# Ledger of designs, part 73: VH-VL binders against q9vpl3

Target 1, 224 residues: q9vpl3
Amino acid sequence: RGKINIQRPKAPHYERARVVAVTQPKYPELPKAKSCFKTRAERTQQQQENPYNEIIAREVRNWLDHSRLVAFFHLSSITADDIFRVRVQLHKQNLHLKSYGSKIIEQAVKNTRYEAIVPLFHSNHCIVFSPDPEKTAALLRIVRRVPQMVLLGGIVEETMLSRNQLVAYAQMPGLHAVQAQLVQTLSQAPGHLIQQLQAHQNSFVQVLDVHAKNQMNEETPKST

## First folded at step 3 (VH-VL)

Design n34 (framework fv_cemiplimab)
Fold by ESMFold2-Fast, scan of step 3:
Structure n34 (fold): chain C 224 residues (1-224), chain A 120 residues (1-120), chain B 107 residues (1-107)
Amino acid sequence: as target 1 above (224 residues)
Amino acid sequence: EVQLLESGGVLVQPGGSLRLSCAASGFTFSDYWMTWVRQAPGKGLEWVSGISGDSSYTYFADSVKGRFTISRDNSKNTLYLQMNSLKGEDTAVYYCARGDEIYSDFFDYWGQGTLVTVSS
Amino acid sequence: DIQMTQSPSSLSASVGDSITITCRASQSIRSYLNWYQQKPGKAPNLLIYAASSLQSGVPSRFSGSGSGTDFTLTIRTLQPEDFATYYCQQSYRYPLTFGPGTVVDFR
């Protein structure tokens, strides 16, 4: 069955309102968790994890599922006005700046291929999402002049890339075939070892095919 | 629509001073880096100077450092280039161009240019 | 300062041709390279930014590639309106610098 698309990338003002609503620390006018009249099942449910954490974790998973570009940043102290300007500029390029607590991120990526990113979020951080990996160059251009944001790494086409690999990706041509090949080539070990081996074998075969084709093309003019 | 209109280009004697203006419309002027690029007759483009939206950063080409000053008046949506100690080599069409909001990476809108001639 | 060079300095082509212009930087500028088109008596127009990103409104026959020190602008199936002077420009470090330009003339 297809994935349930509960959320897609949206305007900054709408996303801010949504995040504020979901992350509210209190439930106004809700019953107390330790009521004597609650059933055992009700008390057990109320003693479980904050329901907002699961809602936000699900939101993070939707961003990860629907974004072909995800970039992770360390975020130093920055004013609300400055981060708002950055967010607006990023949004013009279909780049969506989000900030989530480390526990929520851990909950979102638990038992997924991205669980390795959790250590990146133990300090102040933010994440940029985009459905368009061609925007990696635009992202790095914008962030170059925001000293409070330091690139840590990212995910492109479901492949985790280090800071240097993501920078290399940003500098490559925007052709889809070239993008796909580069991502396969830049794939990181150890979680992707078998995939990297398969990609290497496929790339080697493709290089041999291209070489043979180029040799035929080069030889044709000479054989005249 | 984004519009940039330069003015102030005239014939000036060597050693003289001149101030160029660039009137901007169609965008939030204070959010954008602005730049001056010149082109001498029959020659290529030469970047002259750039200024951040809030005027906190200004940069100059080595050929004009100490002689030119860039400034802006965000309340009037106007960019200025104050040129002092003008030389014959400063003869060029001066273009006003809009940079990016965060950094002057590329110039997406240009004015029509204003000709400055430095000659006796 | 970062010095920019372009090759060729001029070229003659016919409508329908595919042409390539090369730009070199004296040091690595990563992907911070833009391409501009200038027609006689007119202001320059941005074609490509960040080495390979096509500016809105620019025809898809224009493409850019490269990174580091070597960059290429390609125009596929040249049209009459493409006869112009083309400039590359680095945005990696101040002062910003332009290439000397490549003149594309009708053959």
Scores: ipSAE 0.000, ipTM 0.418, lowest interface PAE 16.0, mean pLDDT 76

Design n35 (framework fv_cemiplimab)
Fold by ESMFold2-Fast, scan of step 3:
Structure n35 (fold): chain C 224 residues (1-224), chain A 120 residues (1-120), chain B 107 residues (1-107)
Amino acid sequence: as target 1 above (224 residues)
Amino acid sequence: EVQLLESGGVLVQPGGSLRLSCAASGFTFSDYWMTWVRQAPGKGLEWVSGISGDSSYTYFADSVKGRFTISRDNSKNTLYLQMNSLKGEDTAVYYCARLDYGDFEAFDIWGQGTLVTVSS
Amino acid sequence: DIQMTQSPSSLSASVGDSITITCRASQSIRSYLNWYQQKPGKAPNLLIYAASSLQSGVPSRFSGSGSGTDFTLTIRTLQPEDFATYYCQQSYRYPLTFGPGTVVDFR
């Protein structure tokens, strides 16, 4: 239904243009008190804050919080077909290859226990997530065939591991308790080791070594 | 062509010692865990021992712990099993097997086996 | 230690038959179960890993199923080369343990 004479001044090629101008997304003028208080540097920082980046950063935090295995890689030049094949192989093992910009990573881990990973992302990178830490061996087997992906380190059971530590974790066969114990050993403070020595007359390192060398028949080979 | 070849199986008296060898070819030996699995005549399979690619970790069955040691020489692509204080129940065919620790732990490549007989 | 049992201990079958072998673990091993075939005088050969994954080069007539404590190996349309002893093996915890084996012989 159309309106009569009263609506004619609002004809589409005049009234619609006016409506569009009025409804254009314009930020309201900042109050003078706020404008005088904020420096140009502060305004520039605010202009760089992207709501989309915060949404993606939240996604990254969600992946970190729900993954018991996170592996970080440097990524050299690779074709779309090659990376697709890698993603398919990883997905079959419940391993999820993701790429995020360095700024998004920094924003995601700011003020969290993961903040130490930021330096790893100054160049081309990718991250593999999995809820299953037992898949670390499968991950390294798949990546072994992809020279463009270089392992930098990872997080297993919320513990940051270097490349060598992650490789060692991956090479433990069968006994999942030994893998968990390796992670615990790598993260233990010296004070806790002293308590173990006093309580059980064992060193945690010696117990881990016995576990690794003869885990089926673990004994505490302590010589008084 | 992936191949494992065992050697060293002989007749040994109870309480004696023997060293078995396993020569590997056709794959990057140091990338894999290597194991020994034995089978007594007319009986089933029994896992004996395993060693990591870099020799940092070794595992043994309760029946052989303290008597057997496992080692490897990656420069020669060779796995060893040193057996001491041998008993009659150690009589078996000893297989060298590669442990594929990628997806799940499984023995994907096996040698031909070498027979060890412990008897007077 | 995780104890493995197999049923039946022996089975007589004819070429073209479909057979099923059962393996049971004394406690839950999730999907960490492998199946091996061994012919007289020869080394074992891996058939299935992770309870249901067919090893490369193994004929599609072999299939595995199960999780937790109960597992099955099925051979459909039995061929002459399938007369052998079959072993299940758990990789969930050390010591790694094998079932006692099931002998599949000609009827």
Scores: ipSAE 0.000, ipTM 0.439, lowest interface PAE 13.9, mean pLDDT 76

Design n36 (framework fv_cemiplimab)
Fold by ESMFold2-Fast, scan of step 3:
Structure n36 (fold): chain C 224 residues (1-224), chain A 121 residues (1-121), chain B 107 residues (1-107)
Amino acid sequence: as target 1 above (224 residues)
Amino acid sequence: EVQLLESGGVLVQPGGSLRLSCAASGFTFSDYWMTWVRQAPGKGLEWVSGISGDSSYTYFADSVKGRFTISRDNSKNTLYLQMNSLKGEDTAVYYCAKSDEYLGDTYFDYWGQGTLVTVSS
Amino acid sequence: DIQMTQSPSSLSASVGDSITITCRASQSIRSYLNWYQQKPGKAPNLLIYAASSLQSGVPSRFSGSGSGTDFTLTIRTLQPEDFATYYCQQSYRYPLTFGPGTVVDFR
């Protein structure tokens, strides 16, 4: 009968357990706010009334206000490694890949000239921001190798462009005056926009195609 | 077997023009970026220019921008470098190289033998 | 433009030695660094890509390490065919840039 009432060491103190957890090596994870892929849980949370929605909506509005190039993409299933590689390639060109929920984007652009973009974000999507519109060609080159990312359209110099218009803009290096004219024309009233885009797109595209084809061997996008 | 063969290097006077060619074989030419790298006699390597597989995108070193043009003819598996307003400092062996990529890194896995361009009066 | 520097500019070594060549970038380039070998009168050959990946056909005595701004190329048990000039090259930003080279010669 040698039982004694001296307690043996118990499980680690709460503080020691927390320190061990914090100091354990962790692999860097792709930032969720900047990811194009979202889990079902993340999408469900975006549909709920979240007190952070206003904060994130203000972040989106700031990106829109301070970026002269914004490109919208539909995103098919893509691995974390693949999207990380794309993000790194984009960062080399001062292109910033972000992902936001549809409700947050709606809150950010509601009652602004960009409200028309909301339907683009009803499914899996991501956005690329840049302060430099000359990087459009570099953006399209990088994304061309990523079949999971499908260009939907964009905003250049505060003017909304369709996919085809953005592609045409990218093919005009060294034609800044014509690029400015195209962007200005596209900002015309919605009632006649399609007619104007078809008429001016055909005229400008033909001129730009000939000019760009002749200049493509003489001018290159500048890496900044 | 991948092979790259440069041609066109000759003696040219300052201010002159010259076109270099690179004949490629042994790989699907249109799938890869191609590049020109030069090396002045007794000096190190200097990247000159690169072109995408479909010719949609081109890049140049600051020293040659506005004077050199890179192009390719995928039906002939041939890469070109058009050099205008040549200067003495453009004297170099010009190498054609095949570009490839791994996890965002761009490297040159196959090189031609080089062609010597001399710019002198 | 990203400026690349190499040290030493030249080194003398004997067969069987282990040598290390250093490459430094003027700004962080992550792991977007490649190493090339060039023998006199010949075109360069790719040795290592993505800072540490060995190119097919390259002897295992070659190895690369580093990330960010500081990189090293190590050659273990130097062989006669290893006397050459070695160049590093960054692909993080255009224009692409090479280091000035390191000459490895007999001692």
Scores: ipSAE 0.000, ipTM 0.417, lowest interface PAE 19.5, mean pLDDT 75

Design n37 (framework fv_cemiplimab)
Fold by ESMFold2-Fast, scan of step 3:
Structure n37 (fold): chain C 224 residues (1-224), chain A 121 residues (1-121), chain B 107 residues (1-107)
Amino acid sequence: as target 1 above (224 residues)
Amino acid sequence: EVQLLESGGVLVQPGGSLRLSCAASGFTFSSYDMTWVRQAPGKGLEWVSGISYSGDETYFADSVKGRFTISRDNSKNTLYLQMNSLKGEDTAVYYCARDQGLYSTFYFDYWGQGTLVTVSS
Amino acid sequence: DIQMTQSPSSLSASVGDSITITCRASQDISDYLNWYQQKPGKAPNLLIYDASSLQSGVPSRFSGSGSGTDFTLTIRTLQPEDFATYYCQQYESYPLTFGPGTVVDFR
């Protein structure tokens, strides 16, 4: 007997948007890793393990792929009213405050160049997204008045920046995509800029190392 | 640059067989699902068949099920459509198209120029 | 099979006009709908995917909206190059089905 028309499992388009963004670069197309090719059985197993988490993970990938500014924060105890006021202020500047579980973040950034940030999200955290990187200064002005939110780092124009690099980006007039590219190309930068960028890179590594150690300690808590 | 080039379209008699080919270049062919979509002269688009990136899954429209077979050779970057028991209503321009992504189908972002198949006595 | 219908079947418009094309599915397809543009003698081009997402390289004058069974493609400030046939396509279930097309004639 023939097959009937079966509805395929609903997969949100966010994953497709992410793939399209990767496959339509302004530079030559990047080859896809063979490790990303899965058999039918592997795809089915992945979908069945927790379809809801994968749906939300695709939402996170979509935010990452379509945001030219992404900022990562550690979030200390804060009341619902206080965080609501912060969200309202951020929204007026086209800044979108989001909170996702650590497992969902891990799924979203797995097999991407941003996988190294996963340790940052094992403690209480939040992320701010924006399509407008010029809003970095506005973001930092708002957050400086919220002691419960501690900046860890971010991504600007697809370039990963430490906390100090992101602060420097916000303070530099006329900094744009081309200059942001220079941030990651230290060997071609002017002397003073090279020194500053190297210091910022070391600070980011320290932040990542501290959070990695904190995650290890949380797995074996100090509490009785 | 992504390119898809169909070939094999010719005049065939009803009940005959024909194999279409689609040569792909400019992208990693083995990572994309592929599809065939046809268009009868002066009519709209009709989806015919789809195949997963690995070749393990194939799908067919009811009008061609049992008569057509879709296959691919990832080592040659080529997609095939084997058409058997051809009917007059199979007369159409056949387009090869790429589906975006590794794990799903149906966003046909790049299309070939098409190859005309005419089924007539 | 999910049947797709489009209205109008054809329309004529002038440069600078705003036009809307409607697509209806015979059953709920959520937002699993794409829009394609086909110019005379050419292969189709993907304009919009997932009902409202604009494909890279497509002018911002194109927009899609809708969910469930009713969908709309809007072209603002129509340009001469927009003379084409537009198709909707669902991917909620197999077989994939296209609408019959809407011919936009520039008169």
Scores: ipSAE 0.000, ipTM 0.397, lowest interface PAE 20.7, mean pLDDT 75

Design n38 (framework fv_cemiplimab)
Fold by ESMFold2-Fast, scan of step 3:
Structure n38 (fold): chain C 224 residues (1-224), chain A 122 residues (1-122), chain B 107 residues (1-107)
Amino acid sequence: as target 1 above (224 residues)
Amino acid sequence: EVQLLESGGVLVQPGGSLRLSCAASGFTFSSYDMTWVRQAPGKGLEWVSGISYSGDETYFADSVKGRFTISRDNSKNTLYLQMNSLKGEDTAVYYCAKHLTYYDSSGAFDIWGQGTLVTVSS
Amino acid sequence: DIQMTQSPSSLSASVGDSITITCRASQDISDYLNWYQQKPGKAPNLLIYDASSLQSGVPSRFSGSGSGTDFTLTIRTLQPEDFATYYCQQYESYPLTFGPGTVVDFR
C-alpha cells in the first residue's frame, strides 16, 4: 500500500508498544502462566455451581472494591415505609443501603481477607456502602435514630473495624483519619504490652517509678 | 466432645483405588469446611484436599489432582477421599481435619482425627 | 505455589530453655500463618493461628509473631511435654502448604 502525508500508523504504534513493554513489570513465564491458570480454574468451578449467584456475588465484590466505607448492621423487623425513609436519608449523604443473602455474601468474600464477616450475616442484616469514608459520622447520626438497625462493625480504607473502632473513627478529624487508623492498626500488633501507650506522651525517655517495678515483678512468667 | 475418626487405610497395589472415610461427631458437621492432610512415614505434613461446608467447592494439591476426589455426606456427618491410580509416594497416614471457623475456607485446623495408614506397595 | 521453609530443621534444648523457631514464606502471606505441634505417633495440635493468636487451651509459654514473609514461634521455659515437631502452615492461597517441620529434642 502507498504512503500517506504523515508517519506510517504502524511504525508509531510499534515504537509505543515497545516502550510500554519495557516499562511494564516482567514475570517469568511459569509463575505467570500458573497464576493465570489457577484464577481461571476457580472462576470456572464457581460458574458451574452457581451461575446466577455468581452474577450477584460480582455485584457485591464491585461494591466492596469501589467503597472505602462499608458498614454492617443487624436489622430487626421494620416496615417498608420506615426503611424507605432511612434509605432516602442515607442517599442524601451518598450512603447506599443494600441487602444480600448470606450465601451470596459468603461467595463474594470467599478466599478474601473479609471472610471473617460471614457470621455477621447469618441473621437478618443489611450493609451500607459509600465511596467516601468521611461519611462515617453522618451514617452513625442517621442510624442512631433507627433502633431496628444495630451496628456490628465495618470496613474503612480496606481495614476491618469493630463497632467501637468504627465509632472512634467517626470522631476523628477529617484528613488525618486514614493516618490515625494506620497508626492504630500498627500499634495493635504488640497487643499484650506491659505498658499501655498514653495519649499524653512521655517523650523519648521512659520514666518508671517504684510502682511500675513492682508491676513488672508480678508479670514475671508463672509456673504451676 | 468433638471427634473425627478415619477409616479405610489398607495395603493397596500400585495403580489401585481406595476410599477413605472420616466420621464426625460433637459439632455441626454441615457448617464447617473439611480437609485431608497426609504424612509419609518419617516425613512432614502435606495438605491433600479440602471441601467447602456445602460440598460445592473442592481443592486439591498438585500431586493428587486428577487422581483424588473429595466428597461429603452432611446427612451422615461423613467426609470421604476417593483415591485412584495410587502410587508408591501416596503411602502415608491420612488425617481428616476440621477448619477452625466455618467462614474460613482456607484457615487453621483445630480438630484432627487419629489418622489411617495407607500403604501402596507391590 | 507458596513455598514454606523453617529454621532450624532440628534443635536440642534443656528443660527451662527459651527456644525460637523461624518460618519463611516465598511470598507475602500477610498474617495468614498457623503453627502446629505434633508429638511422636499422634495427630498435630493447633497452637497459634493468624500468626499471633493463641489457641484455646494452649499454654501461655507459646507465642507467635511476624507478618509478611518472616514468622517466629517462641516457647519460653521449655517443658518435657514440648519435645515434638513444629510446623508452620500458610493459608493465603490454595494449595495450602506446610513448612518442612522443626524437630525439638531434649539432649
Scores: ipSAE 0.000, ipTM 0.411, lowest interface PAE 17.5, mean pLDDT 74

Design n39 (framework fv_cemiplimab)
Fold by ESMFold2-Fast, scan of step 3:
Structure n39 (fold): chain C 224 residues (1-224), chain A 120 residues (1-120), chain B 107 residues (1-107)
Amino acid sequence: as target 1 above (224 residues)
Amino acid sequence: EVQLLESGGVLVQPGGSLRLSCAASGFTFSSYDMTWVRQAPGKGLEWVSGISYSGDETYFADSVKGRFTISRDNSKNTLYLQMNSLKGEDTAVYYCARSGLWYSTPFDYWGQGTLVTVSS
Amino acid sequence: DIQMTQSPSSLSASVGDSITITCRASQDISDYLNWYQQKPGKAPNLLIYDASSLQSGVPSRFSGSGSGTDFTLTIRTLQPEDFATYYCQQYESYPLTFGPGTVVDFR
C-alpha cells in the first residue's frame, strides 16, 4: 500500500514534566468552543474581529520565540487524512506542523527580525516548529515522503537558512560543525539569502508543476 | 519494467579519477531519489551517496566526502558518480538504486553493479 | 554516525526451519529500518521497509518487527531460495548505514 503508515506515538516518560515546563511555548488562553448557532453574518463578523487575530498572531510569535528550529514549506493539495498522518509522524520527533493565514503571519512577524519571511507566505504554505535543532535531519527525512510539502528554507538558532543550507545543517554531527555552519550563514547579506529563498520558491513552483503533471499521468493510468 | 544499468567500472590507478553512469528506464526518473551503494569483494554493503529527485540535495558517506560528487540529468534519465582521488579501499562493485516510491521509500530496485578496481 | 550490528553473523538451517535474525542500532531510529536479501553474485532485493511492511512481491513467510533500537527479521518456513545474506539498513539520518550482514547457509 502507498499510504503513509503512522504508528500511534508514545510520549516519553523520563523527567518530561521538568523538560517540557522549561522549553514548552507559553500561549495566551484562547476562549473555549463557540456556539454553533451563530448566523452566517455573525460568522463573517467573527472572521474580522481584531482581538482574535491578535491572539493567534501572539501564538505564532510565541512559537517563533521558543523554537530553535523553524522550517517553511510550500504546501500543494493534500488530503486531510494524509496531512494528519504527517502531523502525527512529525509529533513523534517533537516537530509541530502548523498552518496560519498569510495575514496572521504578517501580523506576527511585523517589526521583528523575521519580517523578511513574509514574501514566502503569499502562496499555500505550512510551518514546522521544534525546540530541538538536532531534529532537522528527522524533519527532512519525513518530509521527503510527502511530495505535497516542498522545503523553502528555515530558521535555526535565530539564523535564516536557505534550503541547501538547512540540508547541509542536517548533516552536521557535532557542536563545532554546527557552529561552523552558523558562522558561514551569518556571513551572508540578508538580501542575498532572501533572493535564494525566493529563487528556490520559483524553482519549486516549476519543479512542482512538472512533478504534478508526472504524478497526474501516473495517478490516472486509465487503460482499456 | 524498471531497469537500472550501471557502466564505467574499470581498473584505475590510486589517485586517479573515474565517472560512473547509471541509465534508468521504465519509470519517471525525475520523480525519484537515487543512490549509490558499494560492496567491496567479500564484504558487506556500504552506502556511498544519495541525490534528491530534483538534484538540489546531495548526501555522502564520510569515507567519500570531498572526493566523490553525485549528479543527475533528468532529461537523459541518467545518474552519475564522479570519483576523484581514488584509493585502494574504494575497490568495490558499485550499485545504482532507486529510492523506491516518490515518498523517498527504501531502495526497491537495484542495477546489476559495475566493478571498480583501484590498483597499480 | 549510527552503527548497525546484526546477530548472528552466520547461521545454518534446513528447509522448513523458522529462523530469526536480529539487528541493533546504536541510537533510536524509530521504525526507519529496511531489510534486504542478497544472493551470491546478485544485487540486493528489498524485503521489508519501515521495520514491518512487506515489499510487494515478497513471500508472506518473511516478516519484520521492532522499533527504536532492536529489530527482528523472521522467515517462518525456510525455502531453498532463502539461503542468502540478509542486511538491515537505517534511514533515520545521513549517512545511511547497513548492518554487517547475516549469512544463511544450508545445514
Scores: ipSAE 0.000, ipTM 0.427, lowest interface PAE 13.6, mean pLDDT 76

Design n4 (framework fv_cemiplimab)
Fold by ESMFold2-Fast, scan of step 3:
Structure n4 (fold): chain C 224 residues (1-224), chain A 121 residues (1-121), chain B 107 residues (1-107)
Amino acid sequence: as target 1 above (224 residues)
Amino acid sequence: EVQLLESGGVLVQPGGSLRLSCAASGFTFSDYWMTWVRQAPGKGLEWVSGISGDSSYTYFADSVKGRFTISRDNSKNTLYLQMNSLKGEDTAVYYCARHFESGWLTPFDYWGQGTLVTVSS
Amino acid sequence: DIQMTQSPSSLSASVGDSITITCRASQSIRSYLNWYQQKPGKAPNLLIYAASSLQSGVPSRFSGSGSGTDFTLTIRTLQPEDFATYYCQQSYRYPLTFGPGTVVDFR
């Protein structure tokens, strides 16, 4: 549209009609269910096509290397419409929601400092990347409204953080010096995040067991 | 200025494989959803597959699901359709098309000239 | 899936005639209906989007109307270059589906 051709007398009407169309809702409504998680067929095909696996693995490494914020989530069943809306909300905050097969993740991080994250991807998962670590608070606010996404942990400024440590980071006042100091204080060995995530999962089960036992034994308190 | 050029259409035996390419120019390729639409000889239009600008979403018609894969290389402005386990009913002219104004559930504002795929013994 | 039907399947007309093509969806698609023109041996061209919005460069003799399940494409004063096949398409829900087409032939 950079041409200044002789326009028809009706050209302004066409331009207005296009503007009206642009303002109409275009977000998908009840599309085929598709999460950020790739389908089984896509994973099987990628494994059969070894050259494509390396190309995608390189993409994953580039995201990891150029992102100062990486958050890992367990992903339950979610509709394509819901995940699209979440992706749009995240994108406005420069947060990029991606999903890759576990074998691709393993290939991407093998012999790198990120190798410790492989066990996180043995089940349904997705990852959020951002070059801006100050967006952690915005990320947690958005996903708090998405019960299908459960935060497992992440990487901030190349430091592995547990779920609780990421929540603590998100609650900082946004001062770069204070946030940098927190990241340094929370710094852990690569294997530590996995161990902390496993411990927290076990603790939650124990809490549920205690609660159930307390309910069952409420009428028969044992005295000593 | 916007141009889409398909290539790769040939005669293939049933059960064979073929990869189609679509070279795009004249626009920011990575900002647009791209789609493949086919048309069997003497028949109407049938949507085949679509892919988001960042490749995070891919969709397929039920007739090709599990056999076809859509992919793109934004550094080369190229869209691909990998077709496996080809059947006689896959015989068609395959068009590459761009989604209107970067949206997913939108019409297709620019189309390539098409490439003919014939599946026959 | 949303099924699209068109009527008539074909029609014969003369230059200067006004013609109307009808498209029906199996369920409400609101205003997410698009019209394409395809000439023999050529790729389709987008004519109308959002039921009634004329695509840039398309002559004003083309107009679309309708909402919900019933839609019409009208060509006010048919020109020689308008003899083609016309397709409607819904962009309301996945998968995207096209009508079977209407062939407009010279009488």
Scores: ipSAE 0.000, ipTM 0.404, lowest interface PAE 20.9, mean pLDDT 76

Design n40 (framework fv_cemiplimab)
Fold by ESMFold2-Fast, scan of step 3:
Structure n40 (fold): chain C 224 residues (1-224), chain A 121 residues (1-121), chain B 107 residues (1-107)
Amino acid sequence: as target 1 above (224 residues)
Amino acid sequence: EVQLLESGGVLVQPGGSLRLSCAASGFTFSSYDMTWVRQAPGKGLEWVSGISYSGDETYFADSVKGRFTISRDNSKNTLYLQMNSLKGEDTAVYYCAKGYSLFDSYYFDYWGQGTLVTVSS
Amino acid sequence: DIQMTQSPSSLSASVGDSITITCRASQDISDYLNWYQQKPGKAPNLLIYDASSLQSGVPSRFSGSGSGTDFTLTIRTLQPEDFATYYCQQYESYPLTFGPGTVVDFR
């Protein structure tokens, strides 16, 4: 690797720092070539050439191409048993919950019309696929009972929708909703739509940050 | 739709202090890292400072470390650069830019128009 | 700190030409390199990230290549709007550093 993630910097190695600070080796050690950055770069290159990632990326692209409904979620900490129960409930409605690494998603959507979704997957996430867009209401009803899953947006009939647009779509009865949403979304540039989708995730993060700071008595609530 | 507007650039005496502001709109300010990049007249770009989305982590170029501080007010969608002990070589147009991180990628996708700081007697 | 250099420092070209700009890092930065374009009196704009990935909205005549310490920006079939200064920038480690820039002037 070696890349700097300024969006979410890695926490300091407190445990390692404490161990090093507490004790010093009795015997002097020979200085060694500092190849840590090169070694990380080599590992990153090997990971990019991994054929298993290509196979999984093709699976993701297949799901995107054959699903008329795709919904993106931020996923907070959840137990294996709880997520299994959610998967069972979703499966009964022909809704398929999948989780893929961010790198695999980037590889799958790069150079496609869906490339704009990549920024949504900075942290824990999951995606729900379905061939049936009429199941959007059922999806939102089920997810409403799962506070660990926060809706970020989705794709309906190959048209990217914000969270609010997807919620509105779920409330509309019948085929007319598809045409209305398509018209509205076509008026929005991919960059603008990504800003809307990212804004929902960012607003959620912002709300959590304010809540955490209020619990710590550190900051005043945000305004404007 | 994304807009960044710098302000505060003026003529300052050597050794003086100045605070720059960058007003952000059109995106969720509190979710992105922000940076300051400067450009001396007729010279190239020089990265000055960066701040994490929460404000908890800050980074500085060696040329400004100990003299400049970066901060942000997420409730006002505003980024700040407090410049102390100003030197002639700090004379530059100061740009604020939005940081964008994607996995291991990191780049500046939107920039303000800059504010000129002149340090001279 | 990682030092960046660019070659040439300036070049003169005509519309329709193909030009190449080189950027070199003082140490291995893998593919952690961005290219920016700056027109006179304006703020910089991102052209290429991760050494070779074209930013959305940037014309396909721009391309980047390279890894490690040697990187290249190529503009094929130069257009009038391409006369600008081009900068490379590494993000392998802090502090972030830019190249000195390459000025592309009209001949």
Scores: ipSAE 0.000, ipTM 0.416, lowest interface PAE 17.9, mean pLDDT 75

